# VHH binders against BTB/POZ domain-containing protein At1g01640: the designs that were tried, part 27

Target 1, 207 residues: BTB/POZ domain-containing protein At1g01640, of Arabidopsis thaliana (Mouse-ear cress) (q9lq95)
Amino acid sequence: MTEAEQKAAFLGGLVVSFKEQMHTDVLVKPGEEAPPIPTHKAVLAARSKVFRNMLDSDECKTSPEESITLPDLSHDELKSLLEFLYSGNLKAPYNQYRSLYLAADKYDISYLQDVCRNHFIASLSSRNVLDILELASIPCDTILKDAAINHIVKHMEEVVVPMKYETFVQRNPDLSVEITRAYLRETKAKAKDHGAPLNGNTRPRIW
Short names: E, the ipSAE of ESMFold2; O, the ipSAE of OpenDDE; V2, 0.75 times the mean of E and O plus 0.25 times the DockQ between their complexes.

## First folded at step 21 (VHH; framework vhh_3k1k_2)

Design Q93 (from Q82 with S59A; at its last look DockQ between E and O 0.83; V2 from the best seeds 0.00; counts 0 for: pae E 2.3 > 2)
Fold by OpenDDE, look of step 21:
Structure Q93 (fold): chain B 207 residues (1-207), chain A 118 residues (1-118)
Amino acid sequence: as target 1 above (207 residues)
Amino acid sequence: QVQLVESGGALVQPGGSLRLSCAASGFTFSDYVMRWYRQAPGKEREWVAGISSSGSTIAYEDSVKGRFTISRDDARNTVYLQMNSLKPEDTAVYYCAAKSYFEGFDYWGQGTQVTVSS
C-alpha cells in the first residue's frame, strides 16, 4: 500500500465510526418525520461553527436526548451531509446538490459549498443556467453567480429567447439587470477588438 | 408579525458617511440571508450587499466595493450597512431584505432615503 493509501484507510476509520454508530453522543434530526441520525458532537463542532454554537446552546443541553435539528433537510439529504462531514467526499445524488449547497452556506461548511459549486459550474448549460443563477443569488455566491452570468452572456440567444426567461425576469429583476450589463460589457469589448469604428454615424449619403 | 424597519437614511455631502440599520422582528433572524438593495429614481432596484446567516459569506456590488460594509448582529436582530465615501450616484431608497435559504425571498422593509448632494 502506498503512503497515500494508508492515510486514506486511516482517515476512513472515522467514516466507519459514523456508519457503525460507534460511541455517538448526539442525534441530528431532519425536517421531516423521519428517524434521527446518531452522530458525534466533536465531528459536528469541528466541521461547522454553526453546529458548534447549536451544540453549546441551552436548547441542545436541555433536550432529554442531546439533539440538534436541521429542519430544511430531508432524511436522505441529512444523511448525505453527515456522511460528507466524516469523509470529505460527496456521494449524494445530483437531486440533493441544491439543498446541500444551501445547507453548506447556512451552516458554514465552506468545503461542501465549494464542492457543490464546482459541480454546478462544470454542469452549466443553457437549460439550467437560470436556475443555477437563482440558486447562487440566495447565499450571494459571487463565484457561482459570475460563472452563470458569463455562461448566459456567451449563450444569450439560447437563454433569453425561451419563455422561461420572461418568468425569470419577473422573479429576478435585479439579476436581469446584471445580465444586461454583463452582455453590454462583452459587446463593447468585442467591438473594440474588431476595430469596427462604433461610428454608427452612417450619415445617409443623400444622393 | 414579520417586520423589517430600516433607519439611518439622510442627506449627506459627497465624501460623507452613513450607517443604515435594519431591525428585524417576527421571524428567526439567524436563519436568514440578509441583503441590502437600493432603488434610484427612474431606475430598477439593484442588489447592493449580502451577508449569510453565519456571517461567513459577504458580497458586494462592484460599484460599492471598498466603500460599503455589511454586518449583522444576531443578538439584536439587526443588519447594518456602513456607507463611506458616498457619491451622488449612491442616492436612492435603500431596502433591507431577508431571504430564507430554502423558500426564496421572504421579507422586505419599507426603505430609507439616502441622498448624496452638494
Scores: ipSAE 0.879, ipTM 0.942, lowest interface PAE 0.5, mean pLDDT 92
Fold by ESMFold2, look of step 21:
Structure Q93 (fold): chain B 207 residues (1-207), chain A 118 residues (1-118)
Amino acid sequence: as target 1 above (207 residues)
Amino acid sequence: QVQLVESGGALVQPGGSLRLSCAASGFTFSDYVMRWYRQAPGKEREWVAGISSSGSTIAYEDSVKGRFTISRDDARNTVYLQMNSLKPEDTAVYYCAAKSYFEGFDYWGQGTQVTVSS
């Protein structure tokens, strides 16, 4: 193994303490009736200022069992999130990525949000782009939103002609205005390119 | 009952400033994304700004970037919109909204009128 691989394996071994419940000091409860998950306060607090504040709160400190509850996550989603906090590697099935993306913003775990966002950007298609745009709007994620809108503008007919778009407009009139304005900007940019002899840095007389 | 109450709307000259406030009650304020929207006469309601529950993610509509600042005070259950360099096109009713991360509904205020008149 390379030194980088050895270091990664060493750091990844910390997840064993989570899986085998070695010396845990807090219980994390999902939003459903399921067993609480023993966890380490130090890991939670190191990875999230929101978890640090929850652990420092009077409600956690006065709880008979020192626990915190993440009410919006299923047991399996919570387990995936907690394991990520130890390992830095997201091994969750893709159907959990929506919930983990939203949890990452809510609990301020920026690396988890980046991992989920990169997956959504890589998976963009005319079939899913409206769903991804709706998702990005919840945390006001301008990076994912801009990627989704750029895809919509590039594939406008494929996206806006089907009935799915009409339903999207009913749910999201504000985003629909943004899409229209983005398309107009792109249309104006294309009109200027047709009227210009060359594009920017490719012009023969520009250094 | 859930309530969102906007305040601070006024008549102001172009180039002026206003601070809008939205006081929240009836829900756990710190669990929600807070947003400002506006609706100008004869136009559709549009999103203006948003701030995540932790305050770490902040976003603005392009036409207000650099002029408007959203902030939140979880101890007072209040979201603010500081509006500087106001233009006549900023004239609108401004609404605050609370968006859950996982639930499929929003809470809305009744709005506050901002008028920028040359």
Scores: ipSAE 0.532, ipTM 0.826, lowest interface PAE 2.3, mean pLDDT 88
ESMFold2 (binder alone), look of step 21: mean pLDDT 86; pTM 0.867

Design Q94 (from Q82 with I51M; at its last look DockQ between E and O 0.78; V2 from the best seeds 0.75)
Fold by OpenDDE, look of step 21:
Structure Q94 (fold): chain B 207 residues (1-207), chain A 118 residues (1-118)
Amino acid sequence: as target 1 above (207 residues)
Amino acid sequence: QVQLVESGGALVQPGGSLRLSCAASGFTFSDYVMRWYRQAPGKEREWVAGMSSSGSTISYEDSVKGRFTISRDDARNTVYLQMNSLKPEDTAVYYCAAKSYFEGFDYWGQGTQVTVSS
């Protein structure tokens, strides 16, 4: 077994402690009427300053069952989030990525946000780019926003012509302006590159 | 009732500074992304700055980078926009907005007028 494998196995022990609920000391509650998930305060506090603050709050301390609530997440989304906190690996289905991305920003889990962001960037298409742009606008994620806008500018006809764009513009006038400005910048840049006159000074050799 | 109230708008000279404030009430302030927008006469509303609920994510429009600073005080339910090195192009009505992460709605203030003129 390689040193890397040994290290991975060692770190995996923490994941096992979560799965087997070894010496858990806090309950994390989802937003829906679903069972809470036993967790470790130390892990939550290590992975998120927001969770640390929640755990240190009087509300958590006075609760008969030391618990915190994440009201915006379903039970399944919460499970995925918590598992990620122990493993550092996102194993969630794609339909949870939107919620996990937003939760990552809300609860200051930067690494999770990065993982989700990278996935969105890698999966950009003319079909989903407006939705991703709208998603990126919520936490004001400029990296994801810029990636989405750049994709739109490169595929402007595919994105702007469908009726979906009209609906998008009505909901997001500010983003529409940004798209327009980006497109204009790109068109100007292209015009400058093509306008270099080939000054072919072919001086006619007057014989 | 949800309310966002902007204040601090004024007439200033180019190169001057202003600090805008937005006082929030009627919702859980700490759960919202806070944003500043501005709308100049005859122009569309544009995003200026944003700050996550945790304060860890901060972003600015390119034209205001290095000059404007967004901050928040959760204990006072207030978001601020420090504006330095103001330019005539910064003249606009500035709006405060609160964005929910998951509910898809925005709360908006009534705006405060900022005028930069010699």
Scores: ipSAE 0.852, ipTM 0.932, lowest interface PAE 0.5, mean pLDDT 92
Fold by ESMFold2, look of step 21:
Structure Q94 (fold): chain B 207 residues (1-207), chain A 118 residues (1-118)
Amino acid sequence: as target 1 above (207 residues)
Amino acid sequence: QVQLVESGGALVQPGGSLRLSCAASGFTFSDYVMRWYRQAPGKEREWVAGMSSSGSTISYEDSVKGRFTISRDDARNTVYLQMNSLKPEDTAVYYCAAKSYFEGFDYWGQGTQVTVSS
């Protein structure tokens, strides 16, 4: 094990203080009727400037319970997010990743967003790429957006022939234009790299 | 409920600069991703720049990187787009938008005309 890996495991072990509720000093409320989750202000403030501002606000300071509310998350999603702040390891079921990805941008938790983004990139397929592209557009995530568009242009027939694409175009005309332009650029680049005449109508060659 | 009003659009020569403003009312920055879009006549509207609700994550469309800067003034509830080194292809109506993270609706301003010509 490298020294960096040993340090990460050591620091991640602090999640026990969250799980066992050791000396917690703030309550975090989900967006549903469920018990608030006891948490530590120091961890919240250290991991998110947004949480720091919420904790310093008059609303939190004057509440009888000293609490903050994350209204967009379920209890289980909130628990997954909070555990991540302690350990740096995301143990959430994959069906929570959409909400955690969006929350990571909203609450400025860049490493959580990176973890979720890497999952979406690794899971790209012709069946999910349009959903992932729509998701990436919400926070203007150009890294995930570019990865999704690159996947689409490499698998153009599989993505654009099914009816799902037709409904996607109606919902997202701007993204559909971006896809078409990206495909044209890739087709022109491949024609030049292979010494062939420009043939922008041909299917991309896959190496 | 959010209301957005753009201003600052003008006629400018190539190479010139403009600053667009987007004044918000009923707005809470923490709930929305702020964006600038543009639409030239006869073309689809295209995304130009975006800023996360915290203001710490900013992204730009490739053709404007290094020339345009998005910023905000929390005290005035205003988002700006500083546009430098303007080109004729930047001619468009510019819109600001507030995109919700979890809701299914967005808010749009009325637009402001930017014309780069002569």
Scores: ipSAE 0.616, ipTM 0.851, lowest interface PAE 1.5, mean pLDDT 88
ESMFold2 (binder alone), look of step 21: mean pLDDT 83; pTM 0.840

## First folded at step 22 (VHH; framework vhh_3k1k_2)

Design Q95 (from Q73 with R103S; at its last look DockQ between E and O 0.83; V2 from the best seeds 0.76)
Fold by OpenDDE, look of step 22:
Parts: structure tokens; sequence; C-alpha cells
Structure Q95 (fold): chain B 207 residues (1-207), chain A 118 residues (1-118)
């Protein structure tokens, strides 16, 4: 067994403690009417300052069952989140990534946010890029926003599809302005490289 | 009732500084992303800065990077925008906004006028 394998096996013991509910001392409640998930205060506190503060709060201490509630997450999402806290490995289905990404920011789990972000960046397409941009705008994630905007600018013809783009613009006027500015910057940069005088009159046909 | 009340807007000379404040009430402040926007005359509203609920994620529009600083005080339910090295181009109504992570709902203030002029 390699040292890396030994280490992984060792770290896996913590995951086992979660799965087998070994000496759990706190309940984490989802937002839906679903069973709470037994967890360890020490793990929560180690992985998130926000969780630490929640655990230290009077609300948690006065609850008959030492519990914290994450109201924005479903039971399944919560389970995925908690499992990640023990393992450091995201095994959640893709449909949970949005919620997990937002939860990561809200609860200051930077590593989870990074993992989700990287996944979004790697999976950027003309089909999902507007949705990802909207998602990135919530926590003001400039890394993900920039990646999305860059993708949009490069694939503007594919992204500016009737109905879909209009709906996006209506919901996200600020982001639309950012896209427009980015596109203009790129257009100007290209014009400089090709030596063609930007004849001032090409009004971007806002379709 | 949900309220966001901006303050601190003033007339300043180029190169001057201002500190804007936004006092929040009527909702759980610590659960929201706080943002500053600005709208110049005849222009569209633009995002200026944002800070996560935990305060760990901070972001700025490119034009204000290095000059503006967003911060939050959860004990006072207040978000701040320190604006240094102000330029005439920074003249706008500045708005405070609270963004929910999951509901998609935004709360907005009424704005405060910032004017940078010689």
Amino acid sequence: as target 1 above (207 residues)
Amino acid sequence: QVQLVESGGALVQPGGSLRLSCAASGFTFSDYVMRWYRQAPGKEREWVAGISSSGSTISYEDSVKGRFTISRDDARNTVYLQMNSLKPEDTAVYYCAAKSYFSGFDYWGQGTQVTVSS
C-alpha cells in the first residue's frame, strides 16, 4: 500500500464515523420535513466558521436536541454536504451542485465552493453558461463570473438565442450590461490586432 | 418590514473619500449577500461590490478595485462602502442590496447620492 493509500484509508475512518453515526453529538436539520442527520460538532466547527458560530449560539445550546438547521438544503443535499465535510470528496449528483455551491459560500466552506466552481468552469457550454453566470452572480463569485462571461463573449452567436437570452436579460439586466461591456472590449481588442480602424458606426445590433 | 437605508452620500472633490453605510432591518442580515450598486445619470445601474454572508468572499467591479472597500458589521446589521480616490466618473446614486442565496429575492435601498466634482 502506498503512503497515499494509507493516508486515504486513515482519513476514510472519519467518513466511517459519520456513516455509522459513531459518537455523534449534534443533529443537522434540512429545510424540508425530513429526518435530521446525526453529525459531529467538531467536524462542523473545523470545516466552517459559520457552523462553529451556529453551534456556539444560544439557540443550539437551548435546543432539547443539540441541533442546527440548514433551511435552504434538502435532505439529500444536506447529506451530500455533510459527507463532503468528512471526506473532502464531492460525490453528489450534478443536480445538487447549484445548491451545494451556494451553501458553500453561505457557510464559508471555501474548498467546497472551489470544487463546485471548478466543475462549473469545466462544464461550461453555450447551453448552460447563462444559468451558470446567474448562479455565480449570487455570491459575487468573480472567478466563475469571469469564466462564464468569457465563454459567452467567445460564443455570442450561440448564446444569444431568441427567447432564452431575452428571458435572461429581463431577469438579469446588470449581468447583461457586463456581457455587453466584455464583448465590446473583446471587439476592440480584436480590431486593434487586425489594424482595421473601428469605423464608429457598427452599432451592435441588439437583437 | 424590510428596510435598507443608505447614508453617507455627499458632494466631494476629485481625490476625496466617502464612506457609505447601509442599515438593514426586518430580515436576518447575516444570511444575505450584501451588494452595492450605482446608477449614474443616463446610465444603467451597475454592480459595484459584493460581500458574502460570512464576509469571506469579497468582490469589486474593475473600475473601483483598489479604491473601494466593502465591509459588513453583522452586529449592527450594516454594510459599508469605503470610497477612496474618488473620480468624477464615480458620480451616481449608490444603492444597497441584500441578496438571498436561495430564494432569488433581492431587497433594495432607496439610494444615496454621491457627487464628485471640482
Scores: ipSAE 0.858, ipTM 0.932, lowest interface PAE 0.5, mean pLDDT 92
Fold by ESMFold2, look of step 22:
Structure Q95 (fold): chain B 207 residues (1-207), chain A 118 residues (1-118)
Amino acid sequence: as target 1 above (207 residues)
Amino acid sequence: QVQLVESGGALVQPGGSLRLSCAASGFTFSDYVMRWYRQAPGKEREWVAGISSSGSTISYEDSVKGRFTISRDDARNTVYLQMNSLKPEDTAVYYCAAKSYFSGFDYWGQGTQVTVSS
């Protein structure tokens, strides 16, 4: 076992304290009526400056139960996020990744955002790329945005022809302009690389 | 009632600097992504800069990167845009916007005019 593997195993053992509720000192509530999740203030504060500030707030300090609420997450999404803070491993089903990606930016958990971003990049397809581009715009994630635009440009006809693109343009005229300009740059680059004629609409004839 | 009020727009010489402010009220400022947009005459509104609710994630449109700085002061519910090395191409009405992470509802200010001339 490498030193990195030994360190990971050692640190991963701390997740037992979360799963078995050993010496927890704060309750974390989801946005739905569901049981609050006992957690450790030290872990929350160490992993997120936003959680640190919430824990230091008068609302948390004066609560009889000492609790914080993450109103945008379901119980299952909250459990996935909290377990990640202890283990560094995201074991969530993929349908939670949108919410976890947004929560990661809101609560300043950069590694969780990286994990979710890498998933979205790896899963890019002509069917989902417009949704992923819209998602990336919320936290202004230029890495994910650029990956999505590059995919659109490479598969322009497949993305632009379906009705989904027309609806996307209505919602996102500014992004539509960016896509068009990116496509034009790529088309000009390919024309120069392949020596395409620049003079009028002349097409060479074979015979 | 939600309000975003921009201020600080002015006429400046090329190469000059200007600081825009956007004062927010009527919503929990610390929960929102804050953005600056601009619209020049005859052009569509374009995104300029964004800053996450925590202030940790900051991004810029390529043409302003290195010249403009977005920041936020949650104690004063205010977002700023420091604009340095201004060019005539930066002439526009600048708008402040707030975006929720999960609801998708956007709030917009009325804009402040920046003119870079001569």
Scores: ipSAE 0.622, ipTM 0.850, lowest interface PAE 1.7, mean pLDDT 88
ESMFold2 (binder alone), look of step 22: mean pLDDT 86; pTM 0.873

Design Q96 (from Q74 with K104H; at its last look DockQ between E and O 0.80; V2 from the best seeds 0.74)
Fold by OpenDDE, look of step 22:
Structure Q96 (fold): chain B 207 residues (1-207), chain A 118 residues (1-118)
Amino acid sequence: as target 1 above (207 residues)
Amino acid sequence: QVQLVESGGALVQPGGSLRLSCAASGFTFSDYVMRWYRQAPGKEREWVAGISSSGSTISYEDSVKGRFTISRDDARNTVYLQMNSLKPEDTAVYYCAAKSYFGHFDYWGQGTQVTVSS
C-alpha cells in the first residue's frame, strides 16, 4: 500500500464514523420534513466557523436534542454536504451542486465552494451558462461570474436565443448590463487589433 | 416590517472619502448576502460590491476595486461601504440590497445620494 493509500484509508476512518453514526453528538436538520442526520460537533466546527457559531449559540444548547437546522437544504443535499465535510470529496449528483455551492458560501465552507465552482467552470456551455451566471451572482462570486461572462461573450450568438435570453434579461437586468459591457469591451478590443493598418508598405514598384 | 435604510451620502470633492451605512431591520440579517448598487443619472443601476452572510466572500466592481471597501456588522445589522478616492464618475444614488441565497433579491433600500464634484 502506498503512503497515499494509507493516508486515504486513515482519513476514511472519519467518514466511517459518520456513516456508522459513531459517537455522534448533534443532529443536523434539513429544511424539509425529513429525518435529522446525526453528526459530530467537532467536525462541523472544524469545517465552518458559521457552524461553530451555531453550535455555540444558546438555541443549540437549549435544544433538547442539541440540533442545528440548515433550512435551505433538502435531506439529500444535507447528506451530501455532511459527507463532504468528513471526506473532502464531493460525491453528490449534479442536481445538488447548485444548492451545495450556495450552502458552501452561506456557511463559509470555502473548499466546497471551490470544488463546486471548478465544476461549473469546467462544464460551462451555451446551454447552461446563463443559469450559472445567475447562480454566481447570488454570492457575488466574481471568479465564476467572470468565467460565465467570458463564455457568453465568446459565444454570444449561441447564448442569445429567443425566449431564453429574454427571460433571463427580465429576471436579471443587472447581469444583462454586465454582459453587454463585457461584450462591448471585447468588440472594442477586437476592433483595435484589426484596425492596426497593415501598413503593408507596398512600395509601388516604379515600373 | 422589513427595512433597509441607507445613510452617509453627501457632496464631496474629488479625491474625498465617504462612508455609507445601511441599517437593516425586520429580517434575519446574518442569513443574507448584502450588496451595494448605484445608479447614476441617465444610467442603469449597476452592482458595486457584495459581501456574503459570513463575511468571507467579498467582491467589487472593477471600477471601484482598491477604492471601496464593503463590510458588515451583524451585531448592528448594518452593512457599510467605505468609499475612498472618490471620482466624479462615482456620482450616483447608492442602494443597499439584501439577497437570500436560495431566492430572489428580497429587500432594497431607498438609496442615498453621493455627489462627487469640484
Scores: ipSAE 0.841, ipTM 0.923, lowest interface PAE 0.5, mean pLDDT 92
Fold by ESMFold2, look of step 22:
Structure Q96 (fold): chain B 207 residues (1-207), chain A 118 residues (1-118)
Amino acid sequence: as target 1 above (207 residues)
Amino acid sequence: QVQLVESGGALVQPGGSLRLSCAASGFTFSDYVMRWYRQAPGKEREWVAGISSSGSTISYEDSVKGRFTISRDDARNTVYLQMNSLKPEDTAVYYCAAKSYFGHFDYWGQGTQVTVSS
């Protein structure tokens, strides 16, 4: 193992305190009727300024149960999120990645968002690219958005000929305009590369 | 009742500056991504800028990058668009929008007119 890998394993080992509920001091509630998850304030506050502010709030301090609620997440998604905060490793099944990606932006957990974004970029295909573009637009994620648009432009016929694209345009007229503009810029760039101007533009005098 | 109210639209000279405000009510402002859109005469509405609920992620459409700045003030439930170096092509009705991360709905304001003319 590299020294960086050894350090990551050492720091990530704190996840045992989460899994075994050792000395927890706060409850984190999912958005569904499910048991709250015992967690550590120090970890929450260190990983997210949003969680730190929630923990400092009067609602948490005066609550008899000392809890915060993440209403957007299922129990399993919340558990995956919380485990990630301790270990830095995302072990979640891929069907949770959409929710975790959105939660990462909402709760300002940039590394979790990066992990989820990298997964979506790696998985881009003509079949899923429109869904990924819609997803990227929610947090204004220009990295994922640009990757999705670039894929669409490279595979324009494959993406826009199926009926799925018509449905996408109805839902997202503004994104469809962005796709069209990106495609036009690409075709103009190709035209300029092949039609570069002549060395001199001087016109002789006409008598 | 959910409400987004834009203000600050005006007639300005090319090269001038203008600050738009959007006051929000009727929902938990701090849970929403806030966005600015614009619609020029005879054109479709287009995205201009966005800011995450925490304020940490900010993005701009290419033509306004470096000239426009989006910001939010959660204590006042308000999102702003500072527009500098205005050009005639920035002439449009500017709309504030609130996008939920997990919900099925978006909220829109009624718009404020920005006109850049010489």
Scores: ipSAE 0.591, ipTM 0.840, lowest interface PAE 1.8, mean pLDDT 88
ESMFold2 (binder alone), look of step 22: mean pLDDT 87; pTM 0.880

